# Miniprotein binders against q53ft3, part 15

Target 1, 195 residues: q53ft3
Amino acid sequence: MFGCLVAGRLVQTAAQQVAEDKFVFDLPDYESINHVVVFMLGTIPFPEGMGGSVYFSYPDSNGMPVWQLLGFVTNGKPSAIFKISGLKSGEGSQHPFGAMNIVRTPSVAQIGISVELLDSMAQQTPVGNAAVSSVDSFTQFTQKMLDNFYNFASSFAVSQAQMTPSPSEMFIPANVVLKWYENFQRRLAQNPLFW

## First folded at step 3 (miniprotein)

Design sL43
Fold by ESMFold2-Fast, scan of step 3:
Parts: C-alpha cells; structure tokens; sequence
Structure sL43 (fold): chain B 195 residues (1-195), chain A 104 residues (1-104)
C-alpha cells in the first residue's frame, strides 16, 4: 500500500505488515540519511475517515527502538517528505507500536506507518521540524536525487549491452505495476502539465 | 528479435526524457534561487511531465520484457520506471510548494 524513498537509494514498496493496521520499512545505514519520502502507491486507498501516521525509529545505545511521530499521509495528501537528520539524537514520543524489545542492527532504522482515524491524527503533535516546509530543504533533497539519476544515466549505457545481476532485487507482480500505472495516468489527468 | 529491439528503443527514449527533465530541473532550481519563482514553477512542471513520460516508456519496456519471458530486463525497466516516477513526484511537490508561495 505504501512506498518509502531515500535519496540515492532504490524505492521500497514491500512494507512488512506487523499488525492489521501497522506497516514498517527498514532503513539500513540510517546515519547517512537526511530525508525520507513516504507515499501511497495508489493501489489501495485508506478507508473513509482514515489516514496514516508516519513514525521514525532508530536504535538507541542498547539497540532498543526509539519512536518519533514525523507526520501524516492521507488520501488527499498521499506523499510527504520528512527530514530525519537531527532526530537520531532526539527523545522518543508517544507511539502505537508498543514496547518492541527486539535489539536492532545498530545502523538500521525504521519507518512505521499506523493506520488511524483522521480525528485521532488531528490531535497528535509531530516532532518539530520533521516535515519539509521550505524549498531550500527540497533543493538539498533534490540535489541528492539528481546525483542518483546521474549514476543511473551512466550505468544505463553499460546495462544496455548486458544485464547486471542484483540478487537483492524483488520481483514486482504485474498487477501491482498495472495499478501503479493506472494511478499515474489518473494523476496526469487531474493535474495536466504544460510545455 | 523484434521485441528485444523495441525494448532497447523504449529504454533509450525513456533515458533521453530523463536527461532532458534533469536539465530543466537544475535550471528550475537556479531560477528559484535567483528569485524567479514563476519561471521556476513552469520548469518544474515541465520536468515533472518529462519524468512522467520517461516512466511511461519504462513501463512499456517492462511489459515487452515480461511478454518476451525476460524477467531480468523486466526488473531493470521496472526499477527505472520507479525512479522516474519518484523524480516526477519530487518535481510536482517542488512546484506545489512554489505555487503556495506565489499565492501568499
């Protein structure tokens, strides 16, 4: 239902479902991450009156998760950019994931999405300055994405001649691709771009 | 085969759209930093359109690859389609933020 993107890395679209209403993405090498994007794939919308609260978790010195509320995604605002640099040294916030006693790999953080009532979400306070609210912040994130594209463009010339194996890549089912494509077309129709 | 030739043609066309979008995106950033927000908005929207065209072509390439029983080419095309869609979304978000600034 959700995707998670870090500048310079491949998108994650296969969240681990840890409860009926809770989904998690792993973020390896999180100390190098400044921004993360969370978005809905458009395949399955939230039920009426529901949305997703987005949490960030990093391991403390004992490997225990420290959860913080970053913000929200909804049917009306299905994508959000969050700045997580600085939050790695912050204190934990109230969270619905409970006391998870799993000792995490020290360099692996998590993005958690909790499906909640919109009314409940309206009463929650995200940690300060997590949501990207200025174009200056977008500019920094965008520069990292442009670097990733440059690497893509340069590697494409090589891969056109031969395929490079990636054992860690997941095979995306055709029906998920079709649904994503349909949502993509829908977005184009709703907000047509001009030359 | 004819299918393999069409696959590579689509991948090439998509990559060229991504390159063009990148140039517009960089120009839009420079314009925004100079204070020309209206022109920056226009170029971010154009960049988003080109990224979306790239994504569409990568998805078409993926369809050809899976029909040709070539799962590795399918995976490659899907990965590039995802990247193009992410760039399109970022360009749209940037444009929306500038639009908000212009309306206040």
Amino acid sequence: as target 1 above (195 residues)
Amino acid sequence: SPIQKEFYKLMREAAEYMWEALELFEEAIELYEKGDKEEALRLFRKAAELYQKAAELFLKAAELAIKNNDPESYKLAIRYAEIAMQYAELAQLYAEKIQEELEK
Scores: ipSAE 0.000, ipTM 0.217, lowest interface PAE 10.6, mean pLDDT 67

Design sL44
Fold by ESMFold2-Fast, scan of step 3:
Structure sL44 (fold): chain B 195 residues (1-195), chain A 104 residues (1-104)
Amino acid sequence: as target 1 above (195 residues)
Amino acid sequence: SPIQKEFYKLMREAAEYMWEALELFEEAIELYEKGDKEEALRLFRKAAELYQKAAELFLKAAELAIKNNDPKSYKQAIYYAERAMEYAEFAQKYAELIQRELEK
């Protein structure tokens, strides 16, 4: 249902489902990652009244996950970009993944998506510096950067699909990201502030 | 092909510079809002530098696409080169505004 994209890496579309309402993507070598894009594939929408809360986790010095709320994706805003560089240990917020025994290796971070009621999501506060969308005087620049990234991500995924596939590498089928991007562009044309 | 492999390598490296520049750009905004104008100025200038580096790499990718008779890849690389230069200009504009404030 969801995709996860890091610039310069193959797109992930096969999240691990760890509960009926919870999905996880692994991010190996996360120290080299600055930004992550989370998006809906556009095939199946959220049920009415529901959306997805997006969390980030990394292993602390004891190997225990530290979860932080980054933001949200909804049927009305099915994609978001997050800055994860500079997120510190011990800054975790309350999170729905605390009761889960999610298996992971050292140096592997995770993106978690929890399907929640929109009312519940409205009461939660993301870490303030994670979302790239700003309300200050640079909003126009941020909107252009986000559009540019989606265009690059889509074209990069298509280019990766044209390379000889390696059994040890995951990659997204080109038509899946193209359909998502075409839907996004159509919505953006109808409402320029959508994204 | 070797040309196709080099094209994607250049596109990846350019994209990484774009993200590094965006990170510095966002940090510069935060510093400016906190009143650290001198450090904000420094980071906007560094962001512009990285956006320009990204543009150079996208242009090199475009050149390889032309040599490989691949107009689709060429248009893609040129599009991102133009965007990288536009963002470099934005970063330079903000640096200029802060510099004027510091000169008072």
Scores: ipSAE 0.007, ipTM 0.202, lowest interface PAE 9.7, mean pLDDT 68

Design sM11
Fold by ESMFold2-Fast, scan of step 3:
Structure sM11 (fold): chain B 195 residues (1-195), chain A 104 residues (1-104)
Amino acid sequence: as target 1 above (195 residues)
Amino acid sequence: SPIQEEFERLMELAEYYMERAEELFEWAKRLYEKGDKERALELFELAARLYQWAAELFERAAELAIKNNDPESYKKAIEYAEKAMEYAEKAQKYAEEIQKELEK
C-alpha cells in the first residue's frame, strides 16, 4: 500500500505489516538521513473516511523505541516529505503502536504508518520541524523517487535478460515495478503537487 | 571487491522482490476471502512470478559466492533461493485452484 524513499537509497515498497491497520519500514543508518518521503502506491486507496498517520521511531540509549508523529497521508494528499534530522531529542508523542518493541538494532530507525479515521487525525498535532512545505523540495524528492523506480526497473530487466534469455519471456517480468513508475509519472503530469 | 559488490546488489534486489511478492500474496488472499476471485487470481499469478525472479537472483548471487570462495554467502543465497521457490509453488497452486473455480 505504501512506499518509503530516502534520496540515494533503494525505494522500499514492502512494509512489514505488524497489525491489521499498522505498517512499518526500517531505516538503517538513519543518522545520515535528512528527509524521508512516504507515499501511497496508488493501486489500493484508503477506505472512505480513513487516512494514514505517519510516525518516526528511533532507539533511545537503552534500545527502546521513541515514537513521534510526523504527519499524515490521505487519498487527497497521498505523499508527504518529512525532515527527521534533529528529532532524537525530546519526549515521544502519544502513539497507537502500544508496547511494540520492534526496533531490532542500534542505528536503525523506523517509519510507522497507522490507518486511522480522518476525524481522529484532525485532533492530533505533529512534532515541529517535521513537515516540509517547500514546493521546490517536494518536486526534487518526487523526481528522485521516479528516478529510483526507473533505475530499479532497468537494473532488474538487464539482469533478468542476462540470466534467462528466452523468447517465451518477451513480456517484462518487472511489470509490477514498471506499473508503479507509470502510475507516478501519470500522477505527476496530472497534478505535480500530489506525486 | 567487484564480485562482492555485485553479490550484495543481487541479494538486495532479490530481497525486495521477495517482500513485494509477500505483500501481493497477502492481498490476493484477502481478495479471495472477500469473493473477488478474478483479482485474487491475477495477484497470486503475479506473486508467483516475483517469487520466481527472486529465486533466480538468489541463484545468480550464489554462483558469484562460489567464484569468490565464500561458502557462508553461498549457503545463505541458496537457502533463500529454495525458500523463494517454495513460495512460488504455493502461489501458483492457489492460482491454479482459483482458475479452475472460475472455469466451472
Scores: ipSAE 0.000, ipTM 0.090, lowest interface PAE 16.0, mean pLDDT 69

Design sM12
Fold by ESMFold2-Fast, scan of step 3:
Structure sM12 (fold): chain B 195 residues (1-195), chain A 104 residues (1-104)
Amino acid sequence: as target 1 above (195 residues)
Amino acid sequence: SPIQEEFERLMELAEYYMERAEELFEWAKRLYEKGDKEEALRLFEYAALLYQLAARLFEEAARLAIKNNDPESYKKAIEYAEKAMEYAEKAQKYAEEIQKELEK
């Protein structure tokens, strides 16, 4: 019923069911995550009068999880973007793309979804600053990312074309994409509001 | 209408990401064939990211189509979302396999 998406990772669509009305997604290496997208798949809607409360949990210093309410998904608003960087604590939690030079012990956080009555959900208060989502916000982020990629790639493509006087086709070398992604990742990590 | 315009904008943006992901995916395969495994790994990871973003944008477009009472547009957007998700999974699997090769 649900999907969970983190930039740079395989989308998860198979939630672990922990109760009849409760589902969880594991988020390994969560300290590198700024935003999590939770969305409903296009196959099964919530029953009338029901929705999903979205929670975030990570182990504290003594290993015990404490669930924090991030927000809600409903048939009318079936997707939401949540900012979790402020909730996971810890400056320098960001890992650069493709960083394998450091031996990492994975920290596992969870996204939980509880299927509840809409009336019950209306009485709950999400953690401040967690729910940032609108379709415009997601589109704005995606557009910014695309603009950065396109400008970088196009500049490189021109240089490459000059090196091959009669090219039969254009292409973008792997190292160009890698460098752009690393720079974008670094800029986003330095300022969580870069987007 | 504003809803129809937003739907078209999301579909166009998602299709653009889909095309860019396909380009990166094909180049990653060529790099792998040449033995440039580390670069192929990174391109597959980036292609997976773009496919995931395309899938999400198609899903958002589908939600707008339902709100706009347009079941044909909904079906099209969902089919594209499913295809994008399938390719994202394929790209990620290639990346994971290459990662394992590099760690041996």
Scores: ipSAE 0.000, ipTM 0.163, lowest interface PAE 10.8, mean pLDDT 67

Design sM13
Fold by ESMFold2-Fast, scan of step 3:
Structure sM13 (fold): chain B 195 residues (1-195), chain A 104 residues (1-104)
Amino acid sequence: as target 1 above (195 residues)
Amino acid sequence: SPIQEEFERLMELAEYYMERAEELFEWAKRLYEKGDKELALRLFERAAELYQIAAYLFELAAKLAIKNNDPESYKKAIEYAEKAMEYAEKAQKYAEEIQKELEK
């Protein structure tokens, strides 16, 4: 149902199913991993009203797993990118003498996916700065953004046209902005998936 | 074959989203250089989302290539997915940096 991708490594598409609603991917050499992508393969959608909560786990200094909620995947947003480099060996490890001791190297981290009710998922807060995906973008918001962008870029182009460009300044013709904006608007209208 | 046709369709859709994301990404960079941080933030966030959609579509194509016993197409689709995800992360990193600047 799910895939897990780390840049520079073979994609994993065969999660270990540990319960009817729980799936796990192993991440060996996780200390070299900065980001992980979790995605749905598109073959089997979530049941109505359900989605997937994505967790990251690493062994602490005592070998006990520490699970942290990274974010969510749903039928409407079936992939997400997570930054995990800042989450490992941080909050879960407390030593009176700081890093004075060399602890045994943890062997493998895991990505866990739990199929949960969307209402339940909405009540939970992922660890900060883990998810790198945009939160909300609707067609109306995209349209507003494009309008504001075009207006600003055109105003800036007019202002720049009134000045002699310096070697370090970028100058963009207003007609190029207009043509790109019109083209993008037409394509957006033809592709409802843009939002 | 139906599987090959669907693979090509997904690859074309993914490339379309990739191109749109690249356009927004470049414009966001120019806006940031010119000092419009609020618009740059919004464009980087939107670019990140479009790159993620591209990555998802490339990964769906890769899945079809597996079913079609086509390892070369699988490799191509996965490489494109990886590139899209790397750019999504770059766009989101820029957005996060700008968000911090605006909060100060």
Scores: ipSAE 0.000, ipTM 0.146, lowest interface PAE 15.3, mean pLDDT 68

Design sM14
Fold by ESMFold2-Fast, scan of step 3:
Structure sM14 (fold): chain B 195 residues (1-195), chain A 104 residues (1-104)
Amino acid sequence: as target 1 above (195 residues)
Amino acid sequence: SPIQEEFERLMELAEYYMERAEELFEWAKRLYEKGDKEEALYLFEWAARLYQRAALLFEIAAELAIKNNDPESYKKAIEYAEKAMEYAEKAQKYAEEIQKELEK
């Protein structure tokens, strides 16, 4: 249902479902990450009246997760860019991931998505200025990122016909990636203000 | 041979990442010149990550060349891996310099 994109890394399109309404992406080497893009794949919309609250979690000095609310994605705003570089020393916010209060490895952060009622989401305040509001330069950045991802996916489809796959090689279905790219690009072109 | 085909595939993939990293690196430099320092920082970090990925793939290809008893392919892969890491360090250094400027 969701995708997670970090500049310079392979896009993640397979969130780990940890509850009926909760999804998680792992972010290894998170100290090198400034921005994270969270987006809907466009194949399955949220039920009417629902949306997704986006959380960021990093391990503190004792390996305990610290959850912070970054913002939201909805059917009307299916993608968002979040700045996380300033959040690593902050306090945890109120979060619905109680079952995930476990000790973590020091170098791995997580993005969590909780499917919630839109009315409930309206009462919540994201930490600081995590949501990116500057549009022009980041619209260019996002378009370049999407072009790079599409080119990468296309090269995989071509190369696969010439390869003997090994267990360490993970292949993504080209048609799913193409559908996602086309949907996201169409949305971006129609209203770059809501990327 | 299957090992030779895998070597060529890894080299081609690594070269693809090198080309994409170079594009991002040049775009980051242009953004910095325009005064878009925050965006330039992100692109330099992205370029560094792609260069690091290319280096890893070249190193894996080099290991395959050793197993295939192909010293020329090994040397080529290692030289490309070293070049990739050199550019990764350069991109990271630019990112660190910009971050210092933004601390004001």
Scores: ipSAE 0.000, ipTM 0.130, lowest interface PAE 14.8, mean pLDDT 70

Design sM21
Fold by ESMFold2-Fast, scan of step 3:
Structure sM21 (fold): chain B 195 residues (1-195), chain A 104 residues (1-104)
Amino acid sequence: as target 1 above (195 residues)
Amino acid sequence: SPIQERFEELMEYAELYMELAERLFERAKELYEKGDKERALELFELAARLYQWAAELFERAAELAIKNNDPESYKKAIEYAEKAMEYAEKAQKYAEEIQKELEK
């Protein structure tokens, strides 16, 4: 249902479901992360009157998880970008992940998504106004998705070109990947803001 | 008109997302057949998102066609939005099946 993207890393689209209404993504080496994008995959909507509260968890000095509310995703606003660099020394907020509070390694953080009633979400205050504008979030999400695709496909094509190919294997021509990337970049640059 | 120009831009942008999604979808199938299930999963998920994004842009184009009293453009945009959503669902279904395979 959900995806999570960090610049320079492969997109995560397989959240760990830890309860009927709770999903988690692991973020190793989180101290190097400034922004996280959380998005709905688009095929499975929230039930009527519901949305997702997005939480960030990092280990404190004792290795205990500290959960903070970053913001929300809904059917009407299915993606959001969050700045987490300013939150790494903060204290925890009230959260619905009680049973998920176990001691973690110091460099691993988590994104948690809790499916909640929209009325309940409207009464909550995200920490530090971590969310950026929806338009900016969509533009950054698109760009990073393209970068991830380009890096993934280009790396694979280069590996195939550098090795003796098996007759049962195929190649993606690097120039085809570049053509897709360039065409998309051009359109994104021309019309990123008004959909 | 400015509304007509914006309609054309949204349609072209959505068509680019459709083309990219179609390429990713085909590549994901090939990776799956080669046994690279983890990469196939990633590309099916990316394709699903891009198809869904294309559908959203086609829907916005349809809204402009309504405002411009252009029923032919509205019909075209809605049909493309529905097609994009069908492919998004198909890509997501493949991703879910691969996810289950990877979970034992």
Scores: ipSAE 0.000, ipTM 0.151, lowest interface PAE 12.0, mean pLDDT 69

Design sM22
Fold by ESMFold2-Fast, scan of step 3:
Structure sM22 (fold): chain B 195 residues (1-195), chain A 104 residues (1-104)
Amino acid sequence: as target 1 above (195 residues)
Amino acid sequence: SPIQERFEELMEYAELYMELAERLFERAKELYEKGDKEEALRLFEYAALLYQLAARLFEEAARLAIKNNDPESYKKAIEYAEKAMEYAEKAQKYAEEIQKELEK
C-alpha cells in the first residue's frame, strides 16, 4: 500500500506488516539520510474516515528505540516529504565540560505507518520541524532531487554513448535532461515565493 | 490573482515532472526489452519518483483551486494527480519485479 523513498537509494514498496494496521520500512545507515518520502501506491485507498500516521524510529543514546510522529498521509494527501536530520541518534546537545561522545556505527532506523481514524490523527502533534512545510525546505529538497537526477541521467547517457558510439543508440540524451532541468530552475528563480 | 498565478506555476512544474517521468518510463521499457535489466530498474525507480513528485504538485494546485473557488481547475488538477499516482505505481511495480529477477 505504501512506498518509502530516500535520495540515492532503492525505492521500497514492500513494507513489513507487523500488525493488521501497522507497516514498517527499514532504513539502514540512517545517519546519512536527510529526507524521506512516504507515499501511497494508489491501488488501495484508506477506508473512509481513516488515514496513516507516519512515525520515525531510531536507537536512543542508550540503544532504546524511540518513535517520533512525523506527520500523516491520507487519501486527500497521499504523499509527504519529511526531514529527519536532527532527529537521529547522536544529534543531541553537546556540553563542553564533562561530555565526551564516542562515535558508533549507526543502527537501522525505521519508518512506521499506523492506520488510524482521522479523528484520532487530528488530536496528535507531529514533531515541529519534521514535515517539509516551508518554501525554503521544499525548494531545497526539490533542487537536490533534481541535481541528483540530472547527474544520474547525464552519467547514464554518457555511459550508453561510450558503449555504443552511434548517437542514435543513446537511450536518453543528456541535452533533453539539461533542458528540463534548466527550465525548472528558471521557473523557480522567477517566483521563489510560489513554493 | 496571486492564487491563480501560483496555481498555474504549480501546474507547470508538475507537468514538467510528468513529461520527464513519461520519457524515463518509456526508455526503461526499451532497456528491459533489450536485456539491460539493471539500467531499466534504475530508470523505473526515477520515473516512479518523478511521477510521485508530480502528483504532490498537482495535489497542492488542487488545494489552491478550492481556496480560489474554482471547481474546474480543481477537477483538472486532481485528475492529473490521479494519473500521476497510477503511473507511479506502475513504474514501482516494474522496478520491484526487475529487482526480484536480479536477486535470483
Scores: ipSAE 0.012, ipTM 0.217, lowest interface PAE 8.7, mean pLDDT 68

Design sM23
Fold by ESMFold2-Fast, scan of step 3:
Structure sM23 (fold): chain B 195 residues (1-195), chain A 104 residues (1-104)
Amino acid sequence: as target 1 above (195 residues)
Amino acid sequence: SPIQERFEELMEYAELYMELAERLFERAKELYEKGDKELALRLFERAAELYQIAAYLFELAAKLAIKNNDPESYKKAIEYAEKAMEYAEKAQKYAEEIQKELEK
């Protein structure tokens, strides 16, 4: 149902099911991990009205798991990127993994996914703004970002012309950026779901 | 497949933004080392924005891969998205530190 990805490592698609509604991925050598991606495989959707709460667990100084809520995945938002580098020494949050007596190996962390009612998820607050990117977040400011990028590209081209180009420098032609921008805007206008 | 065609096009556009962002990021580092802090600050800010756009496009591609039940394409897109976001954060941090340095 779920996948878990760490940049530079093999994707994990076989979560360990620890309860009817709970799934876990092991993250060995977690001190070297900055970001973790959690996603749905797309073959089995959540039942209507349900989604997944995503938790991160690391061993404390006593080897006991400390669980923190990172965020959520749903049928409408089936993937999310989480930053965990700042959470490895934080305090635990309230979590549905309860009294599970999982003593972790010192260098192994876990990602936990709990299948919950969407109403219950709405009442929970993720720790420390761990979610780094969201399609909804990007969608809301994409128009501003594209406009900002186009204005910058034009300004940069003028500023760059004031300098002697380095022979080893690689340039992306301004006309290629402009054509991409126009094509992307047209596609977005014709089909908002292209996003 | 129309979904596969859109996936490939988004990946191509994301790569163009990624290349531009990487070039600006490296240039900013060179300028900072040479003492041109104000220009370095500006280029780090722009690099961060371009990395964010690249990450967004890679995430859109990843969504299409999931819809198409293609986990390997999803892995590829998400791995690039994470790299782009990691560099966006680095560029923002460098810009913030240089800004503080210039403000004393």
Scores: ipSAE 0.000, ipTM 0.203, lowest interface PAE 11.4, mean pLDDT 69

Design sM24
Fold by ESMFold2-Fast, scan of step 3:
Structure sM24 (fold): chain B 195 residues (1-195), chain A 104 residues (1-104)
Amino acid sequence: as target 1 above (195 residues)
Amino acid sequence: SPIQERFEELMEYAELYMELAERLFERAKELYEKGDKEEALYLFEWAARLYQRAALLFEIAAELAIKNNDPESYKKAIEYAEKAMEYAEKAQKYAEEIQKELEK
């Protein structure tokens, strides 16, 4: 039902279902994560009048989860970008995962999704600065996506002497990828309101 | 089987790039309507790139389906690849029109 994406990492599409209405993604090495994208998969909508509340949790010194409400995904807004880099020192918020006080591995955080009534969601207040403006979040996310793409494509670069001709495989010239990457960096440096 | 698992992984990965491209495409349309043409141009160009990446992954998945003697999965992957390229072309066309507007 849900996907979770961190720039530079493989996308997660197999959430652990921990209750009929509750889903969790693990985020290993969470100290290096600044943004998380949560989105709905395919064309399967929430039931009428329902949506998903998105939570972030990290383990405290005793391995107990500290949950914070980040925001929401709905049929009308099926994906959202959340900034989590400033939340690791905050206090926990009210959360529906209270019965899941499970001791966790150090350095592994979680994204939790609770399927709730839209009317109930309207009464909740996400932690400050978690749901950022589309412009800022898109700029940062797209930059990380570009870095991921460039690094991924570059990992396949080979010299002509190492190429084995194969009509079933496509090859992308490394210089084209490099030129686009350089143009992207130049645009970001010259225009701080780029998008 | 390992081949079937890899096929499913590539299909899912490609579908997620399609979703990301669609999100950028929709954002580009919003920015264009607000008069932020330069930002819209850049996002349409990136949407096109991501659709092209999705198409490539679908094509690799199709090759695995053929290797796995699964013509139905092959047909599905190729149809998705063609759809991805159609959307890439649409995004690129919007970018070209905006570029012309900015040059005048």
Scores: ipSAE 0.000, ipTM 0.088, lowest interface PAE 19.9, mean pLDDT 71

Design sM31
Fold by ESMFold2-Fast, scan of step 3:
Structure sM31 (fold): chain B 195 residues (1-195), chain A 104 residues (1-104)
Amino acid sequence: as target 1 above (195 residues)
Amino acid sequence: SPIQELFERLMEWAEQYMEIAELLFEEAKRLYEKGDKERALELFELAARLYQWAAELFERAAELAIKNNDPESYKKAIEYAEKAMEYAEKAQKYAEEIQKELEK
């Protein structure tokens, strides 16, 4: 099982299983997404000799998915950051999702994970700028994602702190996170396309 | 129940932060062993922060459970909060030790 992280959005941990070896996460409003993190959940490894190929897809002018290989997650590298901004005009990579031929909503992209043999994965070439392999880029992206969430959360903490001004009581993380979640759920209910 | 649904969502979200923090913690250990102490420090600090956020979400879930007269859910949430805080302290300790190494 896998998780998917996008800055400013709830973490997705329930991938849609579309085949025995294929999993998909939906990314609504993908034009606003620059980076996505894919990671393995828990401590249960891939079977020996297996790994996950990570793909990104967006709908073309006819609503048909265009898949591009972003990179891989393996037992030795269970998480990866991918830069997906600018991948909308590229040619599709060789991919295992072509047979599905699924027409999607115009504003919804997908992250696909295909469980494949490591030898098979080694023969594939990810799109040039998709995988962010440097630790510095990984740390910067994660920091920006956390900063975005923290800044949103801290805006509520400031309001609460103004009512009870004390340095030791300035931040109220649990209530702030709950307020953010409630606001997100309300937005989702009003406009399903928001997510 | 909207309250029960919110409880389940908070628990799920907190568990997600725990999983991510664990991955960051393990990656930080790997980087440290390879001699990349600066990046290991950054990831241990990020892991500690995510564990702390998980603890906060578990505590909020516990508050909802007790108000909803659900002592079993309260017990589960508070135990997870305690565990998350223990992990946060461990990650912070690693970060502090690496910080000391880098300053010398």
Scores: ipSAE 0.000, ipTM 0.148, lowest interface PAE 12.5, mean pLDDT 67

Design sM32
Fold by ESMFold2-Fast, scan of step 3:
Structure sM32 (fold): chain B 195 residues (1-195), chain A 104 residues (1-104)
Amino acid sequence: as target 1 above (195 residues)
Amino acid sequence: SPIQELFERLMEWAEQYMEIAELLFEEAKRLYEKGDKEEALRLFEYAALLYQLAARLFEEAARLAIKNNDPESYKKAIEYAEKAMEYAEKAQKYAEEIQKELEK
């Protein structure tokens, strides 16, 4: 029902269903993750009056999960971008995953989605400003996505070019990515009309 | 092969950027409906840029498929590139219309 995207990683579209109303995505090496996108798949909506509460959990110093509410996805807002970098151990005694027996590796965080009544969701307060809602935050996320892609594609293209008899064909993709990235950064910095 | 691996990586990256562009496009439409036209304009512009990047990556994948003598992969990559450019153009047109509204 749900998808989860992290820059530089394959999109996850197969959530682990841990209860009738609860779904989980594993995020290995979570300390390298700044933003996570959660979205609904296809055209299958939530039942009327229902939505999804999005939680993030990571192992604390004792290896125990710490669940934090990041925000919500609904039929009217089927996708959301969350900033998880800088989140600290908090308290969230009312999280819906408290009764779950979720086994985790110490370096693996999780995104949890709990299908809940919209009225119940309205009573909850997300942690800090995890949801990305400002132009600056969206710009930071987009820029990091492009930077991550540029580094990966350029490194890979150079590596492949060294192994083939036609290195110019492999090198051109890296130059194209660099040109798009530079133009994008220049536009973000130089066009006050779009800020 | 190294060429096949690069083709697969480019297709995957392009697809991920298509998904991010679609999310930004959807959010831009939501903001416009709520009357936040300035923020909607900026998100449509960013969506257009990501769609254009995805299109370029699909085009590079198509070039690799030609070299690898794989016409089926070439066809798929080109179809995706064309779709990405269509959405880029659509996002740019929404941005232009909103810009015109903001100019009063």
Scores: ipSAE 0.013, ipTM 0.259, lowest interface PAE 8.4, mean pLDDT 68

